# Ledger of designs, part 1: VH-VL binders against q2s5c8

All scores and structures are predictions.

Target 1, 202 residues: q2s5c8
Amino acid sequence: MIDYVSGTLVDKTTDSALVDVNGLGYRVHVPTSTYKRLPDTDEEVTLHTYHYLREDDESLYGFATKAERTVFETMTGVSRVGPKLALSALSAMTPTELRDHVMEGDKSRLTQISGVGTKTADRLIVELRDRLADLDVLEDTSPLSGGSDARAEARADALEALTELGLSKADAERSIRQVLRDNAGIQSADELVRRALKADQE
Unless a header shows other numbers, all headers, positions and changes below count from the first letter of the chain; antibody chains are not in Kabat numbers.
ipSAE, averaged over its two directions, is called F for ESMFold2-Fast, E for ESMFold2 and O for OpenDDE. V2 adds 0.75 times the mean of E and O to 0.25 times the DockQ between the complexes of E and O.
[cut] marks letters that were taken out.

## First folded at step 1 (VH-VL)

Design m07 (framework fv_ramucirumab)
Fold by ESMFold2-Fast, scan of step 1:
Structure m07 (fold): chain C 202 residues (1-202), chain A 125 residues (1-125), chain B 107 residues (1-107)
Amino acid sequence: as target 1 above (202 residues)
Amino acid sequence: EVQLVQSGGGLVKPGGSLRLSCAASGFTFSSYSMNWVRQAPGKGLEWVSSISSSSSYIYYADSVKGRFTISRDNAKNSLYLQMNSLRAEDTAVYYCARVSYYDILTGSRDAFDIWGQGTMVTVSS
Amino acid sequence: DIQMTQSPSSVSASIGDRVTITCRASQGISSWLGWYQQKPGKAPKLLIYAASSLQSGVPSRFSGSGSGTYFTLTISSLQAEDFAVYFCQQANSFPLTFGGGTKVDIK
């Protein structure tokens, strides 16, 4: 069983990555959220994998986080939900956002996922609510993990600013992670710095 | 291929000025913090200046504050160092360098992973 | 400013030797430390980041360890291409600072 692949990234497209593991090339299907976190080619990469085994499909899927993998596995366990729909969901929202919409019964948000109509949204709410209630691994996913280079820039800039203000990098990193856990929508370095300083003083 | 190509060095008299350039290719330049590091002949490495990806945060070594100005043009994938009021002690090979992306959750990469070839700046009378 | 004290300044070694270089920070820097190799006439090359993580493409004979104020770079079996100058660097706070360097020479 392949629980992860760790090796050199040889090639990438918007929906797949080719990883060289000691001479074996693994082509791994990834959501857009994972693609945006992939390094440049010839760099090392580790992907959390799920071997999708069904009577009509046998494919390897990869994720930047264990939380994304858990969501994928959980969704594909739902009647009539296949890998394509599960990848669409992870490309449209983070694991935490999906949990929140399911827990609140937000059909409008769920129907924004490509391939999800009203009946599928109803089924997802019923089935995933029961399955997601006790899953703490969703906390591993940052709201910024499936994001643009601008969000990565904001995180890096906030870290630099906090260290200039006298925080160690370890303290700055911890404060930023705390802020992002509570505030999924923050994308600017200035907002991150302000909230992280308040968190550090508490 | 990820690379940084430098230009603009030379010989200048004390009090003179030079502008160094560093051209980036093979990566998304606008997503990375960039730095200048220098090395005097036969000596160790000295960090000179840093600029964040958006130019919002800029830092200088005390030895160059008020004389050097770091800047970047993200549309042109270029980094610059404007050096004014040059002194003999500024004589060094100057390198531009990329700070690898720091993944806050994993702590991966916060070091100068890609370096330019260096350009010699000689300040003498 | 955080002062980085690197030792030894130079070491004479033979092919196959185990070489250890140390770096001390004047204050705690967690794991915000990198190690670089510089060969004559060349730009520095990153070997280790985050104190102990091996940069892609760097041979496994290189390893880093430590946290806080005390760090080491180890070359388990010195090869001919390893004769170079090695530098540590802290990235905990500005100004960024480098160690004085360790020259690894032929015995």
Scores: ipSAE 0.000, ipTM 0.439, lowest interface PAE 14.2, mean pLDDT 80

Design n01 (framework fv_nepuvibart)
Fold by ESMFold2-Fast, scan of step 1:
Structure n01 (fold): chain C 202 residues (1-202), chain A 122 residues (1-122), chain B 107 residues (1-107)
Amino acid sequence: as target 1 above (202 residues)
Amino acid sequence: QVQLVESGGGLVKPGGSLRLSCAASGFTFSDYYMSWIRQAPGKGLEWVSYISSSGSTIYYADSVKGRFTISRDNAKSSLYLQMNSLRAEDTAVYYCARGRYYDSSGYYFDYWGQGTLVTVSS
Amino acid sequence: DIQMTQSPSSLSASVGDRVTITCQASQDISNYLNWYQQKPGKAPKLLIYDASNLETGVPSRFSGSGSGTDFTFTISGLQPEDIATYYCQQYDNLPLTFGGGTKVEIK
């Protein structure tokens, strides 16, 4: 029943991450697409998780984006498609690419996924077509970093503060983006507001 | 209908100066970031500069820093580019472009002017 | 600066063909990438924003995909009016940078 894990990245391999949440370690299985977005060890990280519970397997899976988690959950709901195959799919293509190949009935592209033969490709096309029809849900989102959730919260707070101080939403958001591009270490809303206002006064 | 109309381009000698103007209509000019983007003959697009809705935040590409100055007059719905110390490599069509930003989205140039040609030659 | 590498530089295709153009960023830019169409003698036009979102009024035959460093732009069922140069552009970091462009011609 764990929806996300946010903490310190202790260890990572190409197929797993160990996250320390206030002294509790979570071993999370990840696709290589998520692995590539993981920060260095000892940095903060947040992963969207899916608790896979079946008769012969109970594991926690983690993803850089909610779209990846949705694809994983949807795929593992298909008969004879297990988590290893779903991770292979996400390691081979983006959620949007997978949806497009399923919608087009492109068996040749789907069979390029490790573990997917002709019969499995046919099953994926038939069973996923309806489930992956929602385009907006399947878009990839921002890169994963340990500070990204804290930064996103600080950014939202700074945006609210700047708009209350009289900046337009567009000006506020762009000032925040520029400050963060120039000063990646900023984590507090107060500092973001202060630097955004100084930049605007220049 | 959104319209952006550039003017002020022409032939100028190296070391000379030129001022470009962009007249905006069909939208609330003061709500948008504005950019100048250039294209040398037969070459690709190069972003030059942007200016925020209020005019307070400005950024320049390294190739033009210290030589070009972007400005705007929201009351007149106009964008300007003052170009000093012009070089042969500044020869290009200069486009005025509107920067759209919605929510967490970035810089999309959703409307462009027709462009004005600047030729720097002796 | 973030370098945007587009391939191919040019291509020729027939009406009705599926055309794919690629764009590679020198570093991870998430989905912060746009695609533009520039017809000969005209200003560029926004087609795709945020890697995969179709701009209002743009025909559905145009699509974009990708995230991180690798992006693709596709024209499904090439039409004569699609003769143009196509550019990708990143907005993850300043300065804003464009790809070198891909010239699409009809055979």
Scores: ipSAE 0.000, ipTM 0.414, lowest interface PAE 18.5, mean pLDDT 80

Design n03 (framework fv_nepuvibart)
Fold by ESMFold2-Fast, scan of step 1:
Structure n03 (fold): chain C 202 residues (1-202), chain A 123 residues (1-123), chain B 107 residues (1-107)
Amino acid sequence: as target 1 above (202 residues)
Amino acid sequence: QVQLVESGGGLVKPGGSLRLSCAASGFTFSDYYMSWIRQAPGKGLEWVSYISSSGSTIYYADSVKGRFTISRDNAKSSLYLQMNSLRAEDTAVYYCARDYYDSSGYESAFDIWGQGTLVTVSS
Amino acid sequence: DIQMTQSPSSLSASVGDRVTITCQASQDISNYLNWYQQKPGKAPKLLIYDASNLETGVPSRFSGSGSGTDFTFTISGLQPEDIATYYCQQYHNLPYTFGGGTKVEIK
């Protein structure tokens, strides 16, 4: 639902950040690695978010980089791996380090993560190997260093434009996804809107 | 027009080998994860293997691990499945499919499928 | 591995009927589930992705709902061309797994 939060940082603790987005305060749980990259209060901040929704838990998590979010989301997708374990992994090693240990099948390094025993390490190697290996986001690029995600911004702008033109949010999202599946390199919201409108008419 | 076309299926004896090919057109092949999915006659769908966009990440279902090898040639927009030590239970129509994999790591769907190629393993 | 259980395995309904198929995952898969249609002699076709999103070009009579472990696929106003086998598929964990399929026939 919420792909990122961009606004003014009004408060921070070692495990959470409060971001003011046009009068709405979002409290997001953050790993220690993200906390260390947060600016001073009253400064602008952009966090990649993951809305965790399971049987007994609904929480918003925020990350300095897409790589951290990918690790968190992918780990919580593993059977019997919850947010606490995923945050522990991000506290113990960088996304790139985690990817390398998973790819190498290095159980001894993975068992150093709090809460990870031998069987959980085996499961992480099997389940995470394919999802982490090829993601450029694992370069650990941070939007907090001034760089924004051009693709995410273009997509958000296109979604708003299509919705204002009369498309439902679901139809707009579907059209955008179809365009991106065929033309993954599109960077501009204008081009995305034009192509999505043609796709919707067909 | 976005298309996937399989070839290489046929009749082979148990213990034999076959190499399947999948030719992609109408999209940037090198941007997508690709999968092989099979279907035994009168049975359901079974996911077999996938390969990442660069070819560096590969996964196999346990039923084929050690016997099948997935590979790709991005310059030729082609996907391959080398099938060794074939068994009667490998008899199936084999489909190649494009996997839309969002770089965030949480969106995947087989949105484009080939027509399938029949592999029959019998004596 | 995550097991996907579909019910029923087959059904027969009349044109214009509302048809419901269910899919149950052996563990929480959030909304990481797709639905496919396979007509006799043809390759499968994606109908629904991420549990509830309708693929482009797919008629609005098809819909999906659910999250966690319980999912539903519905055809409102069954048409003759809807004779097919329908499959759910999870992509939460590797290996990816499909349900057993539901064969939809018209009376």
Scores: ipSAE 0.000, ipTM 0.445, lowest interface PAE 17.1, mean pLDDT 81

Design n04 (framework fv_nepuvibart)
Fold by ESMFold2-Fast, scan of step 1:
Structure n04 (fold): chain C 202 residues (1-202), chain A 123 residues (1-123), chain B 107 residues (1-107)
Amino acid sequence: as target 1 above (202 residues)
Amino acid sequence: QVQLVESGGGLVKPGGSLRLSCAASGFTFSDYYMSWIRQAPGKGLEWVSYISGSGSTIYYADSVKGRFTISRDNAKSSLYLQMNSLRAEDTAVYYCARGGYDFWSGYRYFDYWGQGTLVTVSS
Amino acid sequence: DIQMTQSPSSLSASVGDRVTITCQASQDISNYLNWYQQKPGKAPKLLIYDASNLETGVPSRFSGSGSGTDFTFTISGLQPEDIATYYCQQYDSYPLTFGGGTKVEIK
C-alpha cells in the first residue's frame, strides 16, 4: 500500500528509522545497509517501503533503494524465509551480490548469511534465480562489497575504451552488461572490450 | 557513517607547492572512485581529478594536468593531491568527494563530500 | 569539453513557490546528469542523479527531468531551508563538467 515515505528523520536505531511525514510518524525496519545511508536526525529522508502482512507480523520495512526492496519482497516470498533472514541477507551483501551468488549457485557465500544453512541456500538458489536474473543494477546504488577492485576498474576502463572507439556511453554500458551476463567472471578490460565489440557486431 | 576530512590547505606563493590529504572512514575505501573538486571564492564548482579504487585509472582537468598529481593509500584510507607550480587561479576551496566514474556500481555521482580545505595562492 | 549552460544565474522567489532551473549540454549526454545543492558555507550535496532519480534522504519536492541536451530541475513548494546554489553536472564524458550554478534566494 505505502510505496515510499518521505519526511523528517526523527529517530534512528541500527534496525529502525522513525520518519515524520507532516505529523504522521512511520516506524520502519531497515537492514544495516540502509541504516548506514540514513542522514542525521532532523534531516530529510526518503525510504522505499514494503508493507509486510502475515499472521504474526504487520510491519513496515524501509530501504535505501528499490533493488533492496525487490530483494526483500522476493526473499520473503520463499518458503521458510522470513523478514529477519531477508534483512540479514541485505545486511551481509548488496542486491547485485545476492543476485550474482544465486545465479552462480555460490552456496559458500549464501551460507555466510546469518540463519542460512545448506538447505536454505539451496532453496534460495532454486526459488530466486529466475526472479533476480533481470534485477536492475542501476537502481542498486549501494557499494559492491566483496568484489575485486580490479573488476570495477576493468569495467570503467572498458567503458572508456568502447566510447573512444565510437560507441555512445549508453551503448557501451549495454554491451558490457550483455557480455557480463554471459561471462560473469571476466575481470580484464581488454577481454570486456573484445567481447563487447563482437556482441555489438552480431 | 561515511566521513571525509580534508587537510593541508593554506597560504602559498605563486610557483609553490602544497599537498592536500583526505581521510576517509565509514566505508570500504578501496571500492570507490575518489575525486577532488574545487571552488574559487564566489565562483562555481570545477572538477579537478579522479582516481579509481586501485589507483590505476587517473584523469585530470586540462587546467591542472602536469602540475597536480592525485594518489591514494588504501591501507590508510587516504586520498592525496600534490599541487606543484601553483598559480593565483588555483586559489579555491578543495573538496574531497566519493565517486566519479563507476558505471557498474552506480557511483558515477558524488554522494559524499568533505568540508573542504582552503588553498590561497598569493604573494 | 562538454559545456553545461545553466539558467538563470540567480533568482528570488517566495516560500511556497515553484522554482524551475534549466541546464543545457553542448552535446547529447543522454540522461547522464546530476543535480547538487550547496548551502552557504557548506559542501555540495547530491539531490538528483541520472537526470530524474531522487537520492535517498532528499525531500520529494525536488525533481529532475529531461534527456539529451535539455534538462530541468524543479523545487515544488520552496522552503526557507532551500536557500542555496544549485549545480548540474554531466558524466557522459571526461572531463566532468558542472553548470555555472543558480543562486536561489527568498524574497
Scores: ipSAE 0.005, ipTM 0.435, lowest interface PAE 10.1, mean pLDDT 81

Design n08 (framework fv_nepuvibart)
Fold by ESMFold2-Fast, scan of step 1:
Structure n08 (fold): chain C 202 residues (1-202), chain A 121 residues (1-121), chain B 107 residues (1-107)
Amino acid sequence: as target 1 above (202 residues)
Amino acid sequence: QVQLVESGGGLVKPGGSLRLSCAASGFTFSDYYMSWIRQAPGKGLEWVSYISSSGSTIYYADSVKGRFTISRDNAKSSLYLQMNSLRAEDTAVYYCARGYSYGFRYYFDYWGQGTLVTVSS
Amino acid sequence: DIQMTQSPSSLSASVGDRVTITCQASQDISKYLNWYQQKPGKAPKLLIYAASTLETGVPSRFSGSGSGTDFTFTISGLQPEDIATYYCQQYNSYPYTFGGGTKVEIK
């Protein structure tokens, strides 16, 4: 089992990377989210890998983060969910976003994934809810993963501020999720609180 | 491996002061909110104080408000509880606990072994 | 403050029995309730969060259910290693509050 590959990036496309490890080339399939984080060719790269072995497919998949790999592995364990659909999910949303949509039962967001209809969205919600519960604990925060510490802190601080102002935890979480759905770029607790209070008053 | 190690407990007279420390290792301390939770001998659990990952948001139980101060040093991966004006009812094992606070989930996933504080004449 | 009333305070059961513990909140807390296990002389350990979600690595014989004000924790097929005190805890609002605990013994 190949748990990671570390070497020189020889070639990349939107769905694959070729990594040279001392003269041995490893071609790995990657989601678009990983592709966007790949360095230029001839530079060093490390990818977390998953060796997919099924009756109809034997392929190596590579990811910029362990969280992406965990999502891929977990999704491909779901009935009728193959690697192509799992890669599409990771290309459409982050591991944290996918976890949140599954936890909320947000079928509308899940059906935006290419290849996911209402039946598959229902299946993902049922099957993944418990399996993705610890996704954030397994996140090996790479500097390339982008501001997860700041975002988690801002959200936690905003949630506490809203509950202090009299909102229940459920209402506060719903308001924050709605704000972030509309304005994903917000990173400050103060702005999250202001936007959530406006949304709640409507 | 996640570890939380408390220290600073001991015997103190009513009205006295004590400073508890919690040394964290095995995770990015600055990503997690932290709490102090206490347990009087033979009694149940009581939440004492919370501090957000940056240290900007702090809450206290009414029983300790104005007497206890929670703080953290993210560079040293350490959590502190300054306890002033101690009372007999503050006698308890004090646990350092790591809080997960994001989305649907707010829980204490890792706890230290605890440090005993005895307030007695 | 939200008060958590836990019942019973203690129980004694045989290995293999189904054990049920209840927890009642004085106010609606939705599903924002956790269950912890504390073995003698040890720190508490998270078993269940969000009322019904089993923490990773926790045996499947443990389960939780309920919403609003009434919650249930069940051990299906009690084992000797399950001797402990169990606590519910709400996180709907500060201050976070725990139930009084249920001491589970085998006799």
Scores: ipSAE 0.000, ipTM 0.434, lowest interface PAE 14.9, mean pLDDT 80

Design n09 (framework fv_nepuvibart)
Fold by ESMFold2-Fast, scan of step 1:
Structure n09 (fold): chain C 202 residues (1-202), chain A 123 residues (1-123), chain B 107 residues (1-107)
Amino acid sequence: as target 1 above (202 residues)
Amino acid sequence: QVQLVESGGGLVKPGGSLRLSCAASGFTFSDYYMSWIRQAPGKGLEWVSYISSSGSTIYYADSVKGRFTISRDNAKSSLYLQMNSLRAEDTAVYYCARDLWFGELLSYGMDVWGQGTLVTVSS
Amino acid sequence: DIQMTQSPSSLSASVGDRVTITCQASQDISNYLNWYQQKPGKAPKLLIYDASNLETGVPSRFSGSGSGTDFTFTISGLQPEDIATYYCQQYDNLPLTFGGGTKVEIK
């Protein structure tokens, strides 16, 4: 698993970057949003990477921010959504904009993404709404909010605990959301797990 | 046994209303997108409306938009179609159908259909 | 809307014949195409999904091929029970759209 790449930018094109890490050249596919943030060649660069590994496709993708990487990972987990579509989405709008359009069900904005028709927009709204609603941090850069990190960590920990206990990711997410609708102030992973298990059994 | 059963069809006058129901059994209804498809006598298939598994995303064919309302009750494993301001051209057999399922995520495709319910709009 | 043009509208063939039906999309739909069989007075039945994948329980004499805009459905060795109307259907974009249907009859 390659989590990031830090080195000298030796070459860049509109959709890729070549980074030299102590004599090893990593060719990394990037969205236009990341390309715009790349330095000039021969300067230092750090990219957050996602190693996309499937039977017929092995590629390294790179992003200027962790938020962009999270969106890419989440999108490529959706049926019929491949890396090209996910890169197009990130090139068309920011992670926060994408989340907001998905949460609002704004199909007209989503269909402006290259490769996204009405059916794909529907699938993105349905599948990403739940996944993005459980992620509190999708900003590129923002002042720290004291409560934001604690809430995100508790929800992530609860999700992992519930899946370890045998729930599917979708069932775990639904149960956590059901609990949080009643009390969004719950910050303890243990409390979320306890209440989610009770909600799922009902 | 996986099945869908429609009900609620009948004879109605132009401008009238009718509510169709579709009862699902033998599978986890809340995992599937659901559609209504209609077929006028002697004609081909026409897609009418679509609802996501959670009910959050809904689409209508232009011919019925503003007149028909699709809804679902996952606790009762039931799908509904409220039809208002009915016209003679709405006369058809109405089918409910579910999407193909591919592992964790849903994919479009209608692998289970009900037997249909006839709606006749006539004076 | 994506228009699906199905050809021919009807055909007549003998038992044991190879029957071919075509379906054209007005725009690229990748492999997002299904084929259905509808017998008189019955609900449609899914035969093929994702252009070429045979649904469970469907006889191997049925097959599908194609991608993009041009698709083909074939029955290899027509049987009497295959008499029905066949429909293609795209699911690349909403509204979902069906072909006009092809009625298959015995000579």
Scores: ipSAE 0.000, ipTM 0.420, lowest interface PAE 18.6, mean pLDDT 80

Design t01 (framework fv_tocilizumab)
Fold by ESMFold2-Fast, scan of step 1:
Structure t01 (fold): chain C 202 residues (1-202), chain A 122 residues (1-122), chain B 107 residues (1-107)
Amino acid sequence: as target 1 above (202 residues)
Amino acid sequence: QVQLQESGPGLVRPSQTLSLTCTVSGYSISSGYYWSWVRQPPGRGLEWIGYIYHSGSTTYNPSLKSRVTMLRDTSKNQFSLRLSSVTAADTAVYYCARGRYYDSSGYYFDYWGQGSLVTVSS
Amino acid sequence: DIQMTQSPSSLSASVGDRVTITCRASQSISSYLNWYQQKPGKAPKLLIYAASSLQSGVPSRFSGSGSGTDFTFTISSLQPEDIATYYCQQSYSTPLTFGQGTKVEIK
């Protein structure tokens, strides 16, 4: 199973991206939210992928974040919810927003999704409530205007520092996510490293 | 709709452990959010004590960290506060609250319990 | 710790008046600031989050503005039911901290 594709973006449309990986072209279907985050053609890109396989449909789907992929996978596991509806949901709202609306039973917001009426909204609330309960929303961080670059830089610097100090990449990422979950505004790499070292657990 | 309700002893002796429970209805505490405690001494302002994330991870105010423990009981849909070695300074109304977090907005409390007055007296 | 300073500590105004409360952070907190209303004997109620976002179900006469270190909370037309103490709260970093409160009374 292909967990991600990383390569050169050779073509993009609002519903798909073509990624060249050492001479092999992977066409992946993407939600509009992922399309908006794609770089220009001829730039490097990494997409988290999901291989959708059903009797009459075999397609590769790509996402900017792991949280988007989890939402897509979870939604398409629901009876009568197909890839088009799942892509529409991700194009209308972030994984965190979708999770929150499902958890709160907010039918009004869910019906804003193309193809979702009142009965479908009720079904999504019932079916997805437990499945989205533990969604890792920090993997779907939407950058804050004015401060997002500083925060992204601090995260990258902290990850490198923690790895140099002997943590695995996975352990370092987990610890950083744990710290940021508890401390919304930290933008200093030094503070992230200090707190992540205290939070490090297996 | 979501509702939070505090319960526990209204009187605690100095040096004992203060124990309060928050019962949540209308939402499962294991499904999301930061389940929080905030206190208010009589006639004074609000002081954040800490929170427990729906996964069980906790963060406490450093001023209270050595004395505070927060736990959850997902089968009863409750979370609790234990504050050890209490003194008269710990006399306050204790609120439980639900915290939301988004990167774009930070942390905020959208639902609160009614509050439970705890008096520390011999 | 980030200190939050509210001004004034109390005010009295007439029904229909515009009321303004300010909150200053000891360091930049971007827009990570919330405003709560607390009526006597009651729990606090969220009015504004992220400096300027109105919480669902809260009357539009309440508004917030500001970024960085200086924030303002406004009641555009004071009503009798608005008698309460108002608190700002920063969520930029733990420990989460509140201002000392502003008591609003009607003349």
Scores: ipSAE 0.000, ipTM 0.482, lowest interface PAE 14.1, mean pLDDT 81

